# VH-VL binders against Phosphoglycolate phosphatase, part 4

Target 1, 238 residues: Phosphoglycolate phosphatase, of Staphylothermus marinus (a3dnn7)
Amino acid sequence: MIRLAAFDIDGTLTINRSSTVLCLEAIDALRKLEKNGVIVVLVSSNALPVVVGLKKYIGLSGPAIGETGALIYYGEEEIVATTKYSAKQAYLDVLEKYNEYVYGSWQNMFRLHDYALKIRKQYLSKDNEIYSLIKEYVENKYPYIKVGYSGYAIHLTPKDTGKGKALKQIMEKHGIRREETMGVGDSIMDWEFIKETKIKVAVANADPELRRKADIVTTKPSGYGVVEIVEKILDKPP

## First folded at step 6 (VH-VL; framework fv_felzartamab)

Design p34 (from zo3 with heavy chain S103Y)
Fold by ESMFold2-Fast, scan of step 6:
Structure p34 (fold): chain C 238 residues (1-238), chain A 119 residues (1-119), chain B 107 residues (1-107)
Amino acid sequence: as target 1 above (238 residues)
Amino acid sequence: QVQLVESGGGLVQPGGSLRLSCAASGFTFSDYYMNWVRQAPGKGLEWVSDISFSGSTIYYADSVKGRFTISRDNSKNTLYLQMNSLRAEDTAVYYCAREYWDYSGFDYWGQGTLVTVSS
Amino acid sequence: DIELTQPPSVSVAPGQTARISCSGDALPKEYAYWYQQKPGQAPVLVIYKDSERPSGIPERFSGSNSGNTATLTISGTQAEDEADYYCQSADSSGTYVFGGGTKLTVL
């Protein structure tokens, strides 16, 4: 039996990878996991208040990971930073140097460590080239910062943290071993935390690279795949 | 040797009801999602319904929603399709198909059972 | 709901390569599956998860999924490959859909 399950949000708990609309069946499945004693962790690159707000109004009691792993919310009296560094200076530098191609995410006013850039609409067809340009510039000039691209935003994140580091800290705090864990996602970017779990799950419409690495690929896409794997976990005998 | 054997098909009047069964053998039935897929004479394949390995997750095609009920009995290794309010357009060969839980493809199919809705 | 479009028929000479297309808006985000159906028989899965072959399916069968089009390729087509071929995928609502089918004729 698993004791902790970690879920990416966008593209994993939503109706598909092109929408932020939640799959309500998946949300019900998460509630069912907690009713059966499984700790549910939401994992996201969003600013912490966005993830915590979602968690609270869904009615989940488990921890939340925001800012690409830089922040963990255990409760109102226990919010933990997993890094002492901030990508803010690198973000401001890139925003000025590459303002022709990118603009700042509105969520950045609510961020402390991880900062997000959006590619302007007219340059989306060259998104990988722009991502590579920014990645080389930032990682050369700011050796303590790493650059990732989710397909939605370019994230500047301190190198000493990540979704996987945050998840491991949660596991240690709760006395949970890797063998008791499951991770679910849709993007190769989610591999960083999924690899730290025992049961590695990709939804059916996940990136091909994540599907190749996963132990389990669901038959249904996005949130419908979450319903499928949750049912398997709760119904399967030990 | 995986085997799926459908039964229960036959001639039924419009508005009538019929229950199809699919007997599974050669694998652990409770480890697999199961599907009903139909094919009208001389036409293509149309997905009808699926059911998760425990029966807690069920989906239907819009054309049958509210009229058909899929169910399973894992102790008997049997899948069912209860068909109510049958229409002429429900006339088809109904196939039982196994869906592997780590992909949405149907790796084994039964021989099919013919349902004819006619007066 | 999603729609998968296949050509109604494809003709090929024995030993030549047959290509059957399946187009739909779901395909960039969803796996494609391919089934072979001979007259009076149940369908047989020949390709799953875009490009994988089930055990027992000849290596001459291959698949790909790029852009909004999945393609089933049969290299060195044999007479016994003459059949109807159906693609299948999933939509965002968790339901499944089949293409209209392609009659492959081996001349």
Scores: ipSAE 0.006, ipTM 0.443, lowest interface PAE 13.8, mean pLDDT 88

Design p35 (from zo3 with heavy chain S103T)
Fold by ESMFold2-Fast, scan of step 6:
Structure p35 (fold): chain C 238 residues (1-238), chain A 119 residues (1-119), chain B 107 residues (1-107)
Amino acid sequence: as target 1 above (238 residues)
Amino acid sequence: QVQLVESGGGLVQPGGSLRLSCAASGFTFSDYYMNWVRQAPGKGLEWVSDISFSGSTIYYADSVKGRFTISRDNSKNTLYLQMNSLRAEDTAVYYCAREYWDTSGFDYWGQGTLVTVSS
Amino acid sequence: DIELTQPPSVSVAPGQTARISCSGDALPKEYAYWYQQKPGQAPVLVIYKDSERPSGIPERFSGSNSGNTATLTISGTQAEDEADYYCQSADSSGTYVFGGGTKLTVL
């Protein structure tokens, strides 16, 4: 019996991996989990207010994870940082050095620990090359920072935190065991939290590396794959 | 500076019991999964057990299930392994190991404590 | 039960490249980890998440994981690299398994 289900947002709850438009069928599926007593956790690299706003207006009572795991929202009275470090200095450095290729996410005004860079449209065909260049530069110069790429943004995150660390803290705080959990995502960056769950799910259009590691790969992409797996869980709970 | 110091090892007869302790310092103990890993003389590494931050999630190797109990006291920064119904094949150096954040790897290990089960 | 298989020994001349393999059915779906152990000492993590290097580990250490086989590669092997090397992986239930170990001899 699944008691907690964790979902990546961008590319997982959206209509596809190139859009931020929500798949309304996926949102309906999350509401069905909530109605059946499952704790739904939104896991994101977005700034905390973005994740909390989405969770609130969907009507989910579970915690939210923002800033690639650096912040957990349990409620208005309880917001917990999972790290003492900030990637702000590394972010400012990269923004100056690689301004030709990247620009800062507007959400950075609302960030404390994790900072996001967007690749300029004209360089998207070289996104992996630019990601690797920035990763090498940052991880060499700032050994306490790690660099990840979701396909949407390059994230600079303190090494001592991550989506997985945040999810484990939520599970333990709520008395949820690993065998009672499911994780769903579309990016290899999501493996960090999905690996901490019992039912490891990749949507059909997920990164090849994530599809290889997952226990279940949905037949439908993005949000439509979320509908598929939720239906299976509710029809025949583990 | 991360340190893990094991204690409680020694000589015990088959069927006997021992309790191992691991004193942690230099990091926030309650933020980490902790592990026991053993190594028989001249042999390889064998994972024994792990425990989550609060102690709510615990796993054991099949060879020790029902005989060993892992626990932790976060107020004392200490990890424990209660070993009951000891067998000759439990003879090993027992290591305390911290589980690396976001990985299933062990980034810091204690020096180990020797447990010898013999008559 | 899953098992990780390593060669019991590998020999290499100083300055040459050493490659230690680790094979098992878990490896296509799980990360591989590598530990160095010198006589009388506790193991030291040298590679995590298949290919990542902890702070303080020399750049000559690298890792990969492809198909059913993870590989630890030591470029320009030095005398101090002589040790036992263990691979490790995790299964989906949160249990762990170590390979049998490989004794690396530098001569």
Scores: ipSAE 0.007, ipTM 0.494, lowest interface PAE 10.3, mean pLDDT 89

Design p36 (from zo3 with heavy chain S104Y)
Fold by ESMFold2-Fast, scan of step 6:
Structure p36 (fold): chain C 238 residues (1-238), chain A 119 residues (1-119), chain B 107 residues (1-107)
Amino acid sequence: as target 1 above (238 residues)
Amino acid sequence: QVQLVESGGGLVQPGGSLRLSCAASGFTFSDYYMNWVRQAPGKGLEWVSDISFSGSTIYYADSVKGRFTISRDNSKNTLYLQMNSLRAEDTAVYYCAREYWDSYGFDYWGQGTLVTVSS
Amino acid sequence: DIELTQPPSVSVAPGQTARISCSGDALPKEYAYWYQQKPGQAPVLVIYKDSERPSGIPERFSGSNSGNTATLTISGTQAEDEADYYCQSADSSGTYVFGGGTKLTVL
């Protein structure tokens, strides 16, 4: 029996990978896990208030992970940073140097450690080249920062943290061992936290690489795949 | 200094029972999963059982399931293994081992206690 | 229930590199751990999480895990490295399993 389930948000709890619209059936499934005593953890690269707001209004009592793992929300009096470093200086440097290609995410005014850059629409066809340019510049000049690209935003994150590190700290605090856990996502970048769980789940429309690594690939995409796996876990444990 | 000290081993006849204890010191016992691992004379290591921080999650090797019961008393920093319906093939040195729960690695082991099941 | 398969023995000359393999179906998805056991002593953890070394373990010990095979590598093997070595991993059902052990002889 699982005691903790960790979910990526965008592309996993949404109606598809191109929308931020929540799959309400998936949200209902998360509430069923909560009702059955499973700790539900939302995992995201978004600023912490975005993730915490979502968790609160769904009615989940479990922790939330924001800023690509740099922050964990356990409660209003217990917000924990998983790193002492901030990518803010690297972010400001890149924003000035590469202003022709990128702009800052509006969420950055609510960030402390992880900072996001958006590629201007006219340069999206060259997104991988721009990502590689920024990655090389930042990782050489700021050796404590790593650079990742989701296809939607370039994230500058302290090297000593990540979604997986944050999830392991939550498991440790709650006395939840890996064998009691499930992780669900849609992107190969979610592998960083999913690999730390026992039941590794990819939704049907996930990246091919994630589907290859997963223990279970749902038959339905995005949020509808979450409904599928939750019903399977509650009715017929592996 | 982390220390694990096993006791309770000895000679028992087939069908008999024995209780092993492991006294832990030098660390916060309630922060760690605990394991029993055994080794028959001249043979390899065989995992027997583990128990979570609070005792709520317990697993057993198929060879001992239904006969052995693992338990812990965090107020006394002590791990136990109750062994019932003992068989000759249960003859082994029984080690108490500490586990950092997310690594599945047994970072500290006791000296072991010998259990001999013979008529 | 799964099994981890190790060669029963490996022999190396002093200063030579020793490689001990551990094969099993769990290894593509689970971490491998390695223990050294000398006669009359309890096992000592020498590698955890496939490739990490505990404090106090010499740099000549390293580990890897690729495909269905984990490997313990001892570079520049010394006489004091002569021991039995066991790999360990997790089962899909939440239990642990040890390999059969490899006797390393340094001659």
Scores: ipSAE 0.000, ipTM 0.435, lowest interface PAE 15.1, mean pLDDT 88

Design p37 (from zo3 with heavy chain S104G)
Fold by ESMFold2-Fast, scan of step 6:
Structure p37 (fold): chain C 238 residues (1-238), chain A 119 residues (1-119), chain B 107 residues (1-107)
Amino acid sequence: as target 1 above (238 residues)
Amino acid sequence: QVQLVESGGGLVQPGGSLRLSCAASGFTFSDYYMNWVRQAPGKGLEWVSDISFSGSTIYYADSVKGRFTISRDNSKNTLYLQMNSLRAEDTAVYYCAREYWDSGGFDYWGQGTLVTVSS
Amino acid sequence: DIELTQPPSVSVAPGQTARISCSGDALPKEYAYWYQQKPGQAPVLVIYKDSERPSGIPERFSGSNSGNTATLTISGTQAEDEADYYCQSADSSGTYVFGGGTKLTVL
């Protein structure tokens, strides 16, 4: 029996991977998990207030992970940083050096550790080249920072944290063992937390590499795949 | 500056017990999963056990379940392995290893301590 | 019971490309890691998360993981690369496993 289920948000709880519109059927499925005693954890690269706001308005009681794992929200009096480092200096450096190609995410004014860059519209066809250029520059000059690309934004994150580290800390705090857990996502960047769970789930339209590593690949995409896996988990006898 | 120093190895008779220690320095010990990995003379590496940040989550290789106990003291930055009911096949160099902070794997290892189980 | 299979030995001339394979049923679902061990020394992590290099590991080391086989590639192999190489992965229950090791000879 699953006691904790961790979900990526964008592309996983949304109607598809190119929209931020929530799949309401997926939201209903999360509420059903919670009603059945499963701790639901939202995992995101977004600034913490965005993730916490979503969690509160859906009505979930479990913790939230923001800033690519750098911050965990357990409650209003218990917000924990998983790193002492900040990518702010590296972010400002990149923004100045590569401003022809990238601009800063509006969410950066609400960030403490993880910082996001957006690729300008005219350069989207060269996104992997720009990502590689920035990754090489940052990881060479700032050895404590790692660079990831979600397809939506380039993230500069302290190396000593990640979605997986944050999830392991939550599991430890709640006394949850790996064999009692499930992780669901759509991006290879989600593998960092999904690999820490027992049941590794990729939605049908997930990155090919994530689908290869998953225990279960849903038949339906994004939020509709979440509905599918939740129904299968809740229909299994103890 | 990360250092892991194992101690407590030695000669012990079959059925005996030994307690290994691993002293950690140069990093925040309580932020890392810790591992014991062993290597019999002239043989390959064999994973033995791991332990979570606080010690609440523990896994063992089937070969040592029920005989070995992993534990840690975060106030002393020390990892332990209590080995009971020792057998000749437990003879090995025992390494203390830190799990890589980002992705798993073992990024820092101690020098190892030799455990010999023989009469 | 998870098992990772490596060839026991691989020989390569200096400057040639060495490839060491690691096969197992866990590899489609789990990351592969690679370690270098020289006689009398502790292992050194050379590749993590299938294809990433730790700081200080030469660019000639690279890794991949496809299907049920992970591969460590050493391009332009040098004499100092002569060592035993071990792959490592995990099963879904949280236990870890090492391959049997491959002795790389550079002559």
Scores: ipSAE 0.000, ipTM 0.443, lowest interface PAE 15.1, mean pLDDT 88

Design p38 (from zo3 with heavy chain G105A)
Fold by ESMFold2-Fast, scan of step 6:
Structure p38 (fold): chain C 238 residues (1-238), chain A 119 residues (1-119), chain B 107 residues (1-107)
Amino acid sequence: as target 1 above (238 residues)
Amino acid sequence: QVQLVESGGGLVQPGGSLRLSCAASGFTFSDYYMNWVRQAPGKGLEWVSDISFSGSTIYYADSVKGRFTISRDNSKNTLYLQMNSLRAEDTAVYYCAREYWDSSAFDYWGQGTLVTVSS
Amino acid sequence: DIELTQPPSVSVAPGQTARISCSGDALPKEYAYWYQQKPGQAPVLVIYKDSERPSGIPERFSGSNSGNTATLTISGTQAEDEADYYCQSADSSGTYVFGGGTKLTVL
């Protein structure tokens, strides 16, 4: 039996990959998992207060991972950084050099380690080219920073951390074995934590690369796929 | 010390069936996606099929859909390919390949087993 | 259905740099992977995720992926590098595809 289930938020618990609107059926499914004794972990590249606020108002008691794994929230008295490095200097450098193409995420004022850049609307058709340009610049000049693109934002993250490292620390703290875990996501960036779980799940509309690696690919997209997998785990007819 | 050993190849008549096996050792088999890749004599590599860790997610190349069935037995560390309705065009060396843990790369390959479809 | 196009052959002198291209519509969205195959042997992974090198693969092998084209580069090419080279990627449906292969001749 699984004892811990980790979920990406954007594109996984939302109604689709282009919206931040939560799939309420998926939220209900997460509450059902906790009612049945499963620890629910929210995993996100968002600033920690965004993730913690969401879990609090959903009514979830499990830990939360923010800033692409750089921060773990275990409770109001226990917030842990998984890295001693910050991408802030690289972020400010990129803003100055590539201001024509990108702007800073408003959430950056609430970040400590991971920093997010948004591509200006007029350049979205060139998103992969801009991502590659920034990645080459940052990783050459700041060898301890890695650059990822989720489709929502370009993230500058310390190389020694990630969603997977954070999830493993949570598992160790709670005495959870890999065999007792499930991970669910929609982007290849989520593979960093999903690969650390036993039951590896991609929603139907996930990146092809993630769907290739998953144990289970749901038949329904985004949050509706989360409902599907939760019902299967709780052994209820779909 | 990763080893993949294919078996079950041989001569078969058009329209016939053949079952290939791949015995895995030296790693935790249930932690890896597994693939079948084939190569016709003197030709290039062609991906055939893959299967997820538990066996619940499976993909096939269009050329083999409906005729081939991939499966695995994690308790025996063995990958299978059931080939039905074989055609001359299926003649190839069939490789068993392990998928790298963090990418869609095939990091270890067996030596292959030859399947010849001929009358 | 998506195809990956490679030149059928590339020739270099020992010590020169060999460059093998792989072009396809999937490559801007998907990683490229490269395999070396010598006669009578199984393929060997030499580059994964566009530019990463597996443990045990010589530093002279490198890769890149930009603008619909992935490139395998072999610096200071040695006689032992003579082989067929295949690129691989995923198509939009989540299945894999191989390029047609490039015969590298080192003379």
Scores: ipSAE 0.006, ipTM 0.496, lowest interface PAE 10.9, mean pLDDT 89

Design p39 (from zo3 with heavy chain G105Y)
Fold by ESMFold2-Fast, scan of step 6:
Structure p39 (fold): chain C 238 residues (1-238), chain A 119 residues (1-119), chain B 107 residues (1-107)
Amino acid sequence: as target 1 above (238 residues)
Amino acid sequence: QVQLVESGGGLVQPGGSLRLSCAASGFTFSDYYMNWVRQAPGKGLEWVSDISFSGSTIYYADSVKGRFTISRDNSKNTLYLQMNSLRAEDTAVYYCAREYWDSSYFDYWGQGTLVTVSS
Amino acid sequence: DIELTQPPSVSVAPGQTARISCSGDALPKEYAYWYQQKPGQAPVLVIYKDSERPSGIPERFSGSNSGNTATLTISGTQAEDEADYYCQSADSSGTYVFGGGTKLTVL
C-alpha cells in the first residue's frame, strides 16, 4: 500500500483552479487516507503559517511543505529549513526596480527564504513578459536565486531547494521509499515534486503538460479528482 | 482468477521483427502497470520494459532501447511488445508480468512465449 | 545501480538453513523482491518488500535487507525448495534489475 501521499493545495484541493475555497469532499478523502495509515503531506508555495494553519484546522497530522520547499513543518517543535539562503534581498531589489508592474505578497511578512511578487491587474495580459524580465534580472544579479511563475505569483526561491527536495527529505525521515508514494497536482510547476513519487497524478483540469507526464489523469477536476484518486488507492488489494 | 496469456513468439531471422501479445483477464487491466521480462535459454531473468496504467510512462532496459516498443490497449485488456531489429541475443522466453500497483514487484506471470532469433 | 550480485549456487542439507545473498548499491534505498523458479515453469514471488511473504508461501521463507545486501532465508530447507532463486529491485530512475540467480541444491 501507498504509505505517503503528497498534495498541492491551490487548484488541487480547492473546488477549481480560480478559487481558494476548499473542496470539503477532498478534505474528507485526505482524512480517510490518514485513517488508513497513509502520511499526508501538503505541498505549497505559501508562507509556512498558511499551510500549517490549514493542516491544523482541517485535522491532518502529516508534515507540511511551505515556501516552495524551503521550509518543512513536522510539528510545533520541529521546523526544518532546507536551505541557508534567502531571496529577501533580491525581492526588495525587484520590488523597487519593477514597482510599476509588481507588488509584494502580504505573506512576505511571514516568509524567511522564498518571496512572492504579484503582477498588478492591468499588466496580467503581459504576465509572461514581466516574468521573463524579472527572471533575467534576478538570476543574473543573484546567481543563487531562481525565479518561477505559478500563474498566481512570481516566486524568488533559493536554487538549492524546491518542493521535490523537501518531499525527499520527508520521505527519508519517515523511512518511506519512492515505491510507496503518490503525488497529486494541477500545475506543471507541481511536476518538480510529483516526479519524485511512484504514482504520478494530475487532476482532470490540470495543465496539459502535466496531464501528459502523469501516470493517472482523474476524470473529475481539482478537489473532486482528489476524491476519485483516493477512492482508487483505498480500494487496491494488499 | 488472474490470468496472463502470451502469444506471438516464434522463429525469426536476425534483423527481423516480431510482435508479442499478452491477453489479461480476471482483473481490471487499466489499474496495473504491465511488464515484459525475458529469459534466455539456460540464463537468468532480464527485465525488458514496463508501461503505466494509461501508457504515458514507459521505461526500457538499455539492451532494447530504440528497437522494442511496449504498448497496451486497455479496451482489449492486451499488452504488446513490438520487437524490431532482432538480434541472436534477443532469443529468450518472454514473460508478461503484472506489477503490483504501488510497488516494483511482479505478482502474476504468464506462462511465457519463446522467441528464437536464428538464421 | 545497474547490477545485483548473487552467488551462482548454494548447497544445503535437508532441514538446514539456506541463506541466499543479493548485493547492490541501490538496496539501501530500494526494496528487494525474491522469486523462485523451477525448471520449465514461470517464476513465483516468494518475498516482497524485503521481508513480506505472499499468501500461500510457507513460513520457512523469510527475507531481510540491511546495508547493501538483501538476504533470502529458508529455515528447515525441504527437498521441494530446490530451485533457482532471483532477487529483483528498482533503481532510482524507475527501471528494474534482476540478480543473476542462485541455484539452491538440497543434498
Scores: ipSAE 0.007, ipTM 0.549, lowest interface PAE 9.1, mean pLDDT 89

Design p4 (from zo3 with heavy chain Y33W)
Fold by ESMFold2-Fast, scan of step 6:
Structure p4 (fold): chain C 238 residues (1-238), chain A 119 residues (1-119), chain B 107 residues (1-107)
Amino acid sequence: as target 1 above (238 residues)
Amino acid sequence: QVQLVESGGGLVQPGGSLRLSCAASGFTFSDYWMNWVRQAPGKGLEWVSDISFSGSTIYYADSVKGRFTISRDNSKNTLYLQMNSLRAEDTAVYYCAREYWDSSGFDYWGQGTLVTVSS
Amino acid sequence: DIELTQPPSVSVAPGQTARISCSGDALPKEYAYWYQQKPGQAPVLVIYKDSERPSGIPERFSGSNSGNTATLTISGTQAEDEADYYCQSADSSGTYVFGGGTKLTVL
């Protein structure tokens, strides 16, 4: 039996990968998981208040992971950083040096460790070149920071953390073995936490790379795929 | 307990077609990705194709793209490989293999069926 | 383009340690898997996810994956371990690839 299930938010719990509108059927499925004793973990690159706010108003009681794994919310009086480092100085440096190509995410005002840059619209056709330029600059000057690109934002993250590290810490704290876990996502970037789970799930419209690595690919996209897998594990335990 | 049994191999002329079947038993077939892997006489293993549990996601090796079609019938617990435009280089023992649930990798294999493409 | 390179042959005396290497550009990013194949038989999975053993595989079999090289290690090699060994991995395009195989001879 699964005792912990971890879910990416954008593109996984939403109606599709281009919208932030929640799939209400998926939200209902997450509530059903908790009613059946499963710990539900929301996993995100968003600033912690964004994911915690979503979790609270959905009515979920499980932990939340924000800032690409740098922060874990267990409750209002228990917020844990998974790293001592901050990418803030690297972020400010990049903003000044590469201001022509990138701007800061508004969420950076609410970040402590992981910082996000967005590529200006006029340079999106050169996104991989800009990403590579920033990656080389930052990783050479700030050896404790790694640079990743989701296709949506460039993230500067301390090297000693990630979504997978945060998820493993949650599992340790709750006494959950890997064999009792499931991870669900839509992006190859979600592999970093999904690979740490026993049941590795990609929604039907996930990146081809993630669908390739997953143990299970749902027949339905995004939130509707979450409904499918939740029904499968509750009605047909592994 | 887990058993995979291939069938449908034989002698076929270049340019011909052949359909392989793999009958699965001893496990819930619809919960696993399935693969075809081949081995030419005296040569190494070559991955050919795989198919997701529902059949909605399929991958092929470049050497067979456009010529081979993998499919499955979960109601019959059977995996298929339709081979068209066969070449001498396709001569091999074809294995049916189940993908390991945890990590990919092939945990159970059938005994194979020989396909010989010759005039 | 993914390619896995194995030595074509490795010889070891009974009771000695055999090491079979598998090198390729995918290995820093992807898991390595190892298969044993005896003449006239289907392959048998002996190591999955770089270093894990399936139930029923003797403890003398172990694996590692570091840099661009995965290694299958058989400690205290026995006559029955004489077989062909294949490594396997994946690339980001969704294909799997096998190494060329290594014939292990126990003399």
Scores: ipSAE 0.006, ipTM 0.435, lowest interface PAE 14.4, mean pLDDT 88

